# Ledger of designs, part 341: VH-VL binders against q0atu2

Target 1, 119 residues: q0atu2
Amino acid sequence: MLDKKARIRTSREYRNVFEKGKRLSGRFLIIYYVENALDNNRFGFITNKKIGMAVIRNRIKRQLRAIVREYQGQVKNKHDIVLVARAGIGKSSFEGMEKDYIAIMKKAGLFARNANKID

## First folded at step 16 (VH-VL)

Design b88 (framework fv_ivicentamab_arm2)
Fold by ESMFold2-Fast, scan of step 16:
Structure b88 (fold): chain C 119 residues (1-119), chain A 119 residues (1-119), chain B 110 residues (1-110)
Amino acid sequence: as target 1 above (119 residues)
Amino acid sequence: EVQLVESGGGLVQPGGSLRLSCAASGFTLSSYGMNWVRQAPGKGLEWVSIIYEGGYTDYASWAKGRFTISRDNSKNTLYLQMNSLRAEDTAVYYCARGSEYEPYYFDLWGQGTLVTVSS
Amino acid sequence: AYDMTQSPSTLSASVGDRVTITCQASQSIDNYLAWYQQKPGKAPKLLIHKASSLESGVPSRFKGSGSGTEFTLTISSLQPDDFATYYCQQYDNYGYPELTFGGGTKVEIK
């Protein structure tokens, strides 16, 4: 469960992320992300009709929220992040979606790093 | 102004190694996806590798295992380590900056450095 | 990896001509296509991204169009500065990028 303040709620806020944010694609997910002026992260979720019927789209949304919640402590603070599900996501396992999310977030530089390595 | 300057090209024998450098000025490398793109004399463009904001990397299929992209944020410099060089690797190597919105198209290019692989 | 076929490989044109260059992808890339201009001895310059979005500072005579598998770059009234080689580049991927360029189209003086 993401608390109320950790969710992108308005169409204006979604539009801001799409217009000003960076885009990075994975196998099942695309993320759009931008720094915000708040003291917390906010997440949005988009599942369009290309994915399938409402029951499938609703399942995907719940699973993505669960994944985001599980890893929210690893996400760099002060970002608005929108997850857009790709058409093929309906064929993915929960574990497949989770691995894709982690890979994209690491590439984006949105996961905190604790290794002693030259960047 | 923003600028990329490549160096380190030269003549190398087949099977040899070479390290290319790309010095960035006017912007911070770590805020972008950075790429290497090559062009054989008289031929077209060929993508080599990317390093993402998060420091993760991807490579063209033919480059995997032989080429390593890296960066030193303290020096604002991008590198390409090339091992097991072949005659087919002869090309001008360009450092190219991914767009701030999406790392896979290139809005800033260096002037290139020539690598010649021959006996 | 998506095979990118660019045509023609060369074309001869005069100042003031309308020039059309075509780029075909072996499978749909939506609109994730960029166009570059390269002059002899110089690095490529980005002209267009996302199939039709003109880069800042690029003259309005350049127009990109298309989606899916067929894309076009049009120069509506060729200028002396436009004699160059043009490349398309696809950047659609599903988490493991394999970026590919077209073979190039050289626009020569007639």
Scores: ipSAE 0.807, ipTM 0.907, lowest interface PAE 0.7, mean pLDDT 91
Fold by OpenDDE, second read of step 17:
Structure b88 (fold): chain C 119 residues (1-119), chain A 119 residues (1-119), chain B 110 residues (1-110)
Amino acid sequence: as target 1 above (119 residues)
Amino acid sequence: EVQLVESGGGLVQPGGSLRLSCAASGFTLSSYGMNWVRQAPGKGLEWVSIIYEGGYTDYASWAKGRFTISRDNSKNTLYLQMNSLRAEDTAVYYCARGSEYEPYYFDLWGQGTLVTVSS
Amino acid sequence: AYDMTQSPSTLSASVGDRVTITCQASQSIDNYLAWYQQKPGKAPKLLIHKASSLESGVPSRFKGSGSGTEFTLTISSLQPDDFATYYCQQYDNYGYPELTFGGGTKVEIK
């Protein structure tokens, strides 16, 4: 799991990202991102009922947390980032989610210049 | 009024280079994914390149290495540097704005600028 | 890149006719498909995105449908202003896919 300091946890924190942040859509994910005043990045995750049953939503959330954790050291500093799972994500493999995450983060310019990512 | 205006097209010899410009007005170009799309005379549409809001760039496989997309935020202008031009590159070149949050389909187009590659 | 095949390449019709244009994708693109209208000497105009979502200002006689690999653009009652070339475009947006257009369908007067 992500460290507590790396998590968006409050409704106010989420609201700030949605209201002041930028948005970009991928195949399976939508990311909202905004600069923060901290020395670390924070991540939030949203899975709604359109994705499927609670068991599916929880699985997707665990998988997304795992992906974010794996690549968090390569993300540019001082950002709050919220991942919103799109309806079709339930049909995707873990590798597919990872591919989409990497792509959308690159497109958003959120990876460090020296990041070693799949092209 | 929101619009895009291409310029820089003209006659160029095979092997030559040309830089196209696309001036945006009524909106901030850097806030959108911007694209180049070309159309050979009497033929269909062909996507060339995209520059995302975050600055990441991508290209059609055939365009890689010869074409370079860029922008100048201070001038609110998009560019396409074309090198090693070939006869088959003859086309009207359009700049096209990607839709907000999904820069992958195009909701605003310029009038296009004609590039003719001929000896 | 995904191949997009439009049919027919040319379609002759009269005002008031029901017109149907099809677009086939070489792989499933879910509903990530756009339709454009282009008139001679003019830039393309976006009509539909997400396979069936009509752009603002586009007449309701235009309808997009389909998902996966098969898509259709229907003009319920062709108007004089509708004679043009139409293009489909996929934007699967999975990884780093190339954006590709169909070959186009020219709708001309019978």
Scores: ipSAE 0.725, ipTM 0.914, lowest interface PAE 0.7, mean pLDDT 94

Design b89 (framework fv_ivicentamab_arm2)
Fold by ESMFold2-Fast, scan of step 16:
Structure b89 (fold): chain C 119 residues (1-119), chain A 119 residues (1-119), chain B 110 residues (1-110)
Amino acid sequence: as target 1 above (119 residues)
Amino acid sequence: EVQLVESGGGLVQPGGSLRLSCAASGFTLSSYGMNWVRQAPGKGLEWVSIIYEGGYTDYASWAKGRFTISRDNSKNTLYLQMNSLRAEDTAVYYCARGSEYEPYYFDLWGQGTLVTVSS
Amino acid sequence: AYDMTQSPSTLSASVGDRVTITCQASQSIDSWLAWYQQKPGKAPKLLIHKASSLESGVPSRFKGSGSGTEFTLTISSLQPDDFATYYCQQYDNYGYPELTFGGGTKVEIK
């Protein structure tokens, strides 16, 4: 579960990330991300009907929030990040989604590779 | 004002090695996904490799194990180390900048540098 | 992973003609396709991204359309500066970016 302040809540805030942000594709996830003017990171989650029924979409959302929460301390500060689940995500394990998230975040430069080497 | 300039091309024997350089001016390389794309004489375009903003890399399947993409942020320069060269690697090699929105389409290209692999 | 087939390979046209180039993907790539123009001895120049989004400074006579597996580049009134080779490029990927270009279409003077 993420704190309220760490969640993207409004349609306008989502639209800002989609219009101004960078896009990076993974196997099961796509992220859109942009630097914000806040003191913290904010995350958004999108699961559309292509994934499957509401029960599956709700499970995926819960699992993605858990993954994001676990790794939030590694994420470079001051970013709005939206995770969009791809149609195939329903076939993935939790570990598969987690590995995909980590890979995308590292490619994006949003994860510190090593605190002493980030310079 | 923004520019990419390749160098290091030339004639090399089959089985040999060569390192290409791409000097960027007017922008910061580390803020973009940077790519190498090649074109054999009279032929079409072929993607070779990418280095992401975060420093991770991906390669065309045929390039893995033989080619290594890297960058030196202090010199604002991109590199392609090519090993075990074959006649089929003869091409003009272009340095190409991924767009600010998506690293996989290319909004800025260098003039290219010719690599000829011949006995 | 996707095959990109571009047609025709060569076309002859006159100034003022409407020119249409087609690009077909072996699988749906949604709208993740770019078009490039390349003149002899020069690097490619980006014209269009996301199938239909015209790049700044590119003349409005260039138009991209399509989605899924079939895409079209149209030049509504060919100008002397437009005689060049055109390439489509897909950039839909699932973690491993196998970026692929079409084979190219050379637009020649009739």
Scores: ipSAE 0.806, ipTM 0.907, lowest interface PAE 0.8, mean pLDDT 91
Fold by OpenDDE, second read of step 17:
Structure b89 (fold): chain C 119 residues (1-119), chain A 119 residues (1-119), chain B 110 residues (1-110)
Amino acid sequence: as target 1 above (119 residues)
Amino acid sequence: EVQLVESGGGLVQPGGSLRLSCAASGFTLSSYGMNWVRQAPGKGLEWVSIIYEGGYTDYASWAKGRFTISRDNSKNTLYLQMNSLRAEDTAVYYCARGSEYEPYYFDLWGQGTLVTVSS
Amino acid sequence: AYDMTQSPSTLSASVGDRVTITCQASQSIDSWLAWYQQKPGKAPKLLIHKASSLESGVPSRFKGSGSGTEFTLTISSLQPDDFATYYCQQYDNYGYPELTFGGGTKVEIK
C-alpha cells in the first residue's frame, strides 16, 4: 500500500481536489489533480457501486493503488491526485488500467521528463 | 487581453497541404488543452483535434493520418498541419482553448481562418 | 462517438418570448455538456458548462438544465441580442477522443 503521507484521507482534502483541481477522463479512469503546498504527492481513490459489488470495488482499488505505487516516483511533485474508477473498469485487465493511467497522466503532464513510461 | 488569432488559411488544390497557426496572447498556451474546431460554410461545428498540457494529442477519427496538431511553446503558438486536403475539408478553422479545469469545453475562441479546397 | 441531436433546427420567436432548445445524447453523458452561442461571421461563445453552470458575463435569462441524455437551454425572455445559432457539445467522451456538437438551433425573428 501507499505510505500514509502519500494518501488523501479526509473529506476536506478530497473536496479541495474536486473544487479546485483539473479533471481528465480516460477510458476507465477519471483523475482530478491540483497542486498542493507539500513536498510530496498525495493520491486518493474512489470506486462507486456502479463498478460492481464490494469485492469487485475492493479489487479495483487494490489494483489502482498498485499502479500508482509503481509509478509514483516518476510523478511531478506537489500534487494531490484523485483517481475515480469508471463503470467499465471492472471489465478491464490490469494492463488496461495501467495503460489508461499512463495515458491520462501524460495528458495531464504529471510525469517527469525522464519518466520511463509505456508508449 | 486574452485572445487567439488564427492564420494560414487560403485557397488550396485537392491533394494539397496547408499549415494553420494560432497565436495566443495574454496566457500561456501550453498550460491549457488546445483544440481545433472547424465549420463548413453554412454547417455546424466539428471537432478536429486536441493537444493536452502534457503534449499528448488526440484526433477525430476522420482526421487521423491527415491532420497533425502541434505547438511551439517558445512562440506560444498552436499549429494544424493538414495534408491530402479534400473539397469537404473546406471550412473556417477555429482554435479553441480548453477551460481552466477541463480541456474539452472551450472558453476562448479565435476569429477563425478560412480554408478553401478547390480545383 | 456520442451522437448529439438538437431540436428544433430552426426556431422563430419574438422579443420577450420564452425559448426552449433541447439536446439529446445517444448515451448518458452525465452533466458533461456545454452550450454555445454563435452569431453570423463570428466565433462561438461559451454560455454554459456542466449542463447548468453559467459562464461569467452571460445574462441570467440563459438557463441550462438536464442530465444523462436530455438537456435543455432556456431563454426566459428573448432579447434582440439573442438571435443567433446555439450549439450543444458533449465532453464526456474523453477516453474516446470524439468530441461532438449538436446540429445547432437557429433562433430567428418571427
Scores: ipSAE 0.780, ipTM 0.927, lowest interface PAE 0.7, mean pLDDT 94

Design b9 (framework fv_ivicentamab_arm2)
Fold by ESMFold2-Fast, scan of step 16:
Structure b9 (fold): chain C 119 residues (1-119), chain A 119 residues (1-119), chain B 110 residues (1-110)
Amino acid sequence: as target 1 above (119 residues)
Amino acid sequence: EVQLVESGGGLVQPGGSLRLSCAASGFTLSSYGMNWVRQAPGKGLEWVSIIYEGGYTDYASWAKGRFTISRDNSKNTLYLQMNSLRAEDTAVYYCARGSEYEVYYFDLWGQGTLVTVSS
Amino acid sequence: AYDMTQSPSTLSASVGDRVTITCQASQSIDSYLAWYQQKPGKAPKLLIHKASSLESGVPSRFKGSGSGTEFTLTISSLQPDDFATYYCQQYDNYGYPELTFGGGTKVEIK
């Protein structure tokens, strides 16, 4: 579970990320991201009705939070990041979502670099 | 003033290689997604490749395996290495900066450099 | 990869005319479309992003509209500086970008 301080909670905060942030799309996920002034990362999660019924959307939110938590230590500090699930995500495996997340975060430059090189 | 200046174009024989350079001034290349876009004489625009802020790359399907995009952050310069050139690669090659907010539309372009592949 | 069909390929117009250029995507791209202007011998210049968002410094006579599969660029009162070729470009992708431009519309003096 992500701590309260690591979650984007208000509509105003989500709107700020959408309006000011950078957008990068993957197969199943889109991220919007912007630097913050808070000394920690915050994550938001959006699943809309295009994905499917509430039970599917809730499962996806839980799985995305688990993925984010797993890789939290690799994310460059001081960012607000919103993950938006695309319509096709409901048919993806957990591993598929995880690979997509890693790929997008690496392209965005949000994963901490290995000491000397980026692969 | 923000500016992109391409160089390295010229006449090359089919099967040959050529490296294009794009010197950036007034901004830091590594903070943007940088692209190459080409235009055959009298024809439309065609996307070639991107290097993302994180250093990862993507290519048009026809360019993969023959073209390599790279950057040198110390020189603030973008490159396109073109191998196994064909007559249909004849085009003006533009260096194009992805927008700060979305890397796949281009808010700054160089003047272009002409590559002619002919015997 | 999305096919982008632009029409007309060429149009002849007079100063003061309202000019309309259409761009059609083979499948929905939401509003992820940009418009560029290219003058002979010059690089393209970004006019509009996100289908309707006008770039700073671009005259208000340029207007973008549309969403999904059909998009329009309108020049409400054509000026001498507007004779150019215009390109739409989609930038909606699913992990592996295959960015696609329309074929272009050349706006010529009548």
Scores: ipSAE 0.800, ipTM 0.904, lowest interface PAE 0.8, mean pLDDT 91
Fold by OpenDDE, second read of step 17:
Structure b9 (fold): chain C 119 residues (1-119), chain A 119 residues (1-119), chain B 110 residues (1-110)
Amino acid sequence: as target 1 above (119 residues)
Amino acid sequence: EVQLVESGGGLVQPGGSLRLSCAASGFTLSSYGMNWVRQAPGKGLEWVSIIYEGGYTDYASWAKGRFTISRDNSKNTLYLQMNSLRAEDTAVYYCARGSEYEVYYFDLWGQGTLVTVSS
Amino acid sequence: AYDMTQSPSTLSASVGDRVTITCQASQSIDSYLAWYQQKPGKAPKLLIHKASSLESGVPSRFKGSGSGTEFTLTISSLQPDDFATYYCQQYDNYGYPELTFGGGTKVEIK
C-alpha cells in the first residue's frame, strides 16, 4: 500500500484536483493532475460501477496502486494525481494497464527526465 | 495579451513540402498541449496533430507519415512540417491551444494561414 | 475515430428566435464535448466545454446540454451577432486522439 502521506484522502483534496488540475485520457485510465504545495506527490484512485462488480473494482484499485508504487520514485515531485479507471479497464491485463499508465504520464510530462524503468 | 500567430502558408505544387510556424505570446507554449487544425475552403474543421506538454505527439490517421508536429521551446514556436502535399491538403491551417484543464478542446486559436496546393 | 453528426447543416432563423443545434456521436463520449462558433474569415471561438460549461464571456443565451451520444446547443433568443457556423467536437476518443468535429451548422438570416 502507498504511504499515508502519498495518498489523496479527503473529498476536498479530490475536488481540488478535479477543479484546478489538468486532464489526460488513456485507453484505460484518465489522470487528473495538479501541482501541490507539498514536498511529495499524492495519488488518488477512482473506480465506478461501470467497471464491474465490487470484486473487480477492488482488484483494479489494487493493481493501480501497485503500478503507482512501482513508478512513484520516477514521478516529478509536488503533484497531486488522481487516476480514474475507465470502463474497459476490467478487460485489460496488468501489463496493458501499466503500459497505459506510462503512456499517459509521458504525455503529461510527469516523469523525471532521468527516469529508468519507463517503457 | 495571449495570442497565436501562424505563418508559412502559401502556394505549393503537388508533391511539395511546406513548414508552418505558430508563434505564441503571452504564455509558454510547452506548458500546453498544442494542436494543428485545418479547414478546407467552404468545409468544416479537421484535426491534424497534437504535441503534448511532455513532448509526445499524435496524429490523425490520414496525417501519419506526411505531417510532423514539433516545437522550439527557446522560440516559443510550434511547427508543422508537411510533405508530399496533395490538392486535398489545401486549407487554412490553425494552431490551437489545448485548454489548461483538458488538452483536447481548444481555448485559443491563431488567425490561420492558407496553404494552397495546386499545379 | 468517433463520427460526429450535426443537424441541421443549415438553419434559417430570425432575431429573437429560439435555435437548437444537435450533435450525435457514434459512440458514447460521456460529457467530453465542446462547441465552437466561427464567423466568416475568422478562427473558431470556444463557447462551451464539458457539454454544458459556458466559457467566460459567452452570453448566457447559449446553453449546452446532453451526455453520452446526444448533445444540443441552444440559443434561447438569437441575436444579430449569433449568425455564424457552429461546430461540435468530441474529445474523449479513449485518449488516443482522432479528435473529430461535427460537420457544422450554419445559422443564417431568414
Scores: ipSAE 0.044, ipTM 0.735, lowest interface PAE 3.5, mean pLDDT 91

Design b90 (framework fv_ivicentamab_arm2)
Fold by ESMFold2-Fast, scan of step 16:
Structure b90 (fold): chain C 119 residues (1-119), chain A 119 residues (1-119), chain B 110 residues (1-110)
Amino acid sequence: as target 1 above (119 residues)
Amino acid sequence: EVQLVESGGGLVQPGGSLRLSCAASGFTLSSYGMNWVRQAPGKGLEWVSIIYEGGYTDYASWAKGRFTISRDNSKNTLYLQMNSLRAEDTAVYYCARGSEYEPYYFDLWGQGTLVTVSS
Amino acid sequence: AYDMTQSPSTLSASVGDRVTITCQASQSIDSFLAWYQQKPGKAPKLLIHKASSLESGVPSRFKGSGSGTEFTLTISSLQPDDFATYYCQQYDNYGYPELTFGGGTKVEIK
């Protein structure tokens, strides 16, 4: 679970990240990210209809939020980060999504080079 | 002004090694994804390797194990170490900066340095 | 990694002509395609990214269009400075980048 202040909630905030942010693609995920003027990180999650039916999209969102929560202490402060699920994510394991997230965040410079699960 | 200058090219025999340098000025190299792209005489462009902002690297499949991309942030310089060179590696090697928005299209190029692999 | 096919390989044109270059991807790349111009003996110059977004300082006579698998670069009213080789480049990837360029289109004087 992420605190309300750690969530990107408005269309305007999502639009800002997409328009001004940097983009990095992974196997199952794409991240868009930009530094914010706050004192905390905020995360957004996008699962489109190409992934599958609502039950699959809801599972994916829940699993992505869990992954983000597990690693939030590794993330450099003051960023808005949007995770966009790719069409193939529905067939991924939880571990596969987790590995993809870590790889992308490390490439972005948002994680330490050897960041590990902080559970 | 913003500029990239390559050096280190030259004539080497098959099986030899060569290290290319790319000096950046007018911007901080570590804030971008940096790439090497090559072009054989009279032929098209071919991507070689990337180093991401976070310091992680990726390579074209044919370059893995033979080429190593690296950077020295204190010198604002990018490198390409090339080992076990083959005649097919003969090309002009360009240092190319990934865009601010994502590292995979190139908004700034150096002049190139010619590597000739021949007896 | 998927192929990028450019056509034509060479075209002859006169100043003032409208020139169209086509780039075809072997599978959908959404809009993740860039266009470059290269003059003899020089490094490539970025013209367009995201299929249709013109770079700062690039003349408005250059226009990119398309999405999915078929893309075009159009030069309206060709100028002397436009005789060059043009390359498309896809940058849609799934974590492991295999960036690929088209074979190039040489625009030469008739």
Scores: ipSAE 0.792, ipTM 0.903, lowest interface PAE 0.8, mean pLDDT 91

Design b91 (framework fv_ivicentamab_arm2)
Fold by ESMFold2-Fast, scan of step 16:
Structure b91 (fold): chain C 119 residues (1-119), chain A 119 residues (1-119), chain B 110 residues (1-110)
Amino acid sequence: as target 1 above (119 residues)
Amino acid sequence: EVQLVESGGGLVQPGGSLRLSCAASGFTLSSYGMNWVRQAPGKGLEWVSIIYEGGYTDYASWAKGRFTISRDNSKNTLYLQMNSLRAEDTAVYYCARGSEYEPYYFDLWGQGTLVTVSS
Amino acid sequence: AYDMTQSPSTLSASVGDRVTITCQASQDIDSYLAWYQQKPGKAPKLLIHKASSLESGVPSRFKGSGSGTEFTLTISSLQPDDFATYYCQQYDNYGYPELTFGGGTKVEIK
């Protein structure tokens, strides 16, 4: 579960990240990210209908939030980050999504090179 | 003002090694994804390798195990270490900067440095 | 790897002509396609990214269009400075980048 202040909530905020941010693609995820003027990171999650029915999309969103929460202490502060799930994510394992997230965040320079789960 | 300058090209024997350098001026290399792209005489463009903002790397499948991309942030310089060179590696090698939005298209190029692999 | 096919490989044109270059991807790349211009002995120059977004300083006679697998670069009124080789490049990837260029189109004087 992410704190409310750590969530991107409005269409305008999502649009800002898509228009101004950098893009990096992974196997199951794409991230868009931009530095913000706040004291904290904010995360957004997009699961489109190409992934599957609402029940599948909601499961994927819950799993992605869990992954983001687990590693939030490793993420450089003051960023708005939107995770967009690719169509093939529905057939991925939780571990596969986690590995993809870590790889993308490390490439972006938003994550420590030896990132591990927050204990 | 903003510029990339390659050096280190020359004639090398098959099986030999060569290290190319790319000096950046007017911007900070570590803030971008940096790439090497090559072009054989009279032929088209071929992507070689990338080093991401976070310092992680990816390579064209044919380059893996023979070529190593790296950077020295203190010198604002990008490198390509080429080992086990073959005649088909003969090309002009360009240093290319990934866009601020995506590291995978190139908004700034150096002049190139010619590598000739011949007996 | 995505196969990128450009056509024609060479075209002859006169100043003032409308020139069209086509790029075909072997699979859907959405709009993740860039166009470059290269003059003899020079490095390539970025003209367009995201299929249709013109780079700053590039003349408005250059236009990119298309999405999915079919893309076009159009030069609406060819100028002497436009005789060059043009390359498309796809940059849609799934974690491991497989950045591929088209074979190039040489625009030469008729």
Scores: ipSAE 0.792, ipTM 0.901, lowest interface PAE 0.7, mean pLDDT 91

Design b92 (framework fv_ivicentamab_arm2)
Fold by ESMFold2-Fast, scan of step 16:
Structure b92 (fold): chain C 119 residues (1-119), chain A 119 residues (1-119), chain B 110 residues (1-110)
Amino acid sequence: as target 1 above (119 residues)
Amino acid sequence: EVQLVESGGGLVQPGGSLRLSCAASGFTLSSYGMNWVRQAPGKGLEWVSIIYEGGYTDYASWAKGRFTISRDNSKNTLYLQMNSLRAEDTAVYYCARGSEYEPYYFDLWGQGTLVTVSS
Amino acid sequence: AYDMTQSPSTLSASVGDRVTITCQASESIDSYLAWYQQKPGKAPKLLIHKASSLESGVPSRFKGSGSGTEFTLTISSLQPDDFATYYCQQYDNYGYPELTFGGGTKVEIK
């Protein structure tokens, strides 16, 4: 469950992450990320129409939220992170998206070394 | 003030090995994506490998299995271990720092170190 | 798969000239392109990133433009320090990076 505090909601907050954040590309995902001044992490999700029809975009967004929720305990605290789905994500399996997310987060240094899912 | 200094280049026989070093000063290299880029005499630039802030690595397809990028954070030094060297590996090897915001374009370069692989 | 075609490979110019160098990507790379300057015997120096963002300390006579597959580097009024080889580099990747440089453009005196 991603509660209200763990979500990037406003256009101003998204803009801050895009303008000031670091960018890292995966096979199906791009992340933009920046350290925040809060005591928690916040996540944003973007699926554009180049991915496919609304039913596909909604499924992808739901699956990405589930992946983020599952691994939230491994993410270093105090970050705003936006996940942008690439056009090819519609061809991916759930497991493929999950592996891509983990790889990108590890490259970014956002996964704590030897972290547990529950902290 | 901010500098990268390569060393370890030299003459090596085909099939041989060589380890290049890149000493960073004026900044903490573990906070950046660090890269190796090479240039054969009289030719253009060719990307070799990256080590990400998180410690993960990626390689040009031709470098996989032969070259290993690593770092020693305590020495603030980047390395490239080169094995099974071929004549076509002859080049000046540059240590290059990825931008603070994107690891894939390079805002700081060392002077380069020449590797000559002779038959 | 991205290949980067840079043209011309060589150009001759005089101080004060306006020179334009072109870089073409085989597929769209959005705006993820950098430009570098390399003088003989020296390492490359970053001039521009994100197609058009000028690096601190780089003279304003350097301008990058373009997006998608067509990009240009323009030097509005060539100075003696600008005789060098220029390289474009794409950095749009899909997980396993294959960063590629253009073949270079040598800007010579004449």
Scores: ipSAE 0.761, ipTM 0.892, lowest interface PAE 0.8, mean pLDDT 91

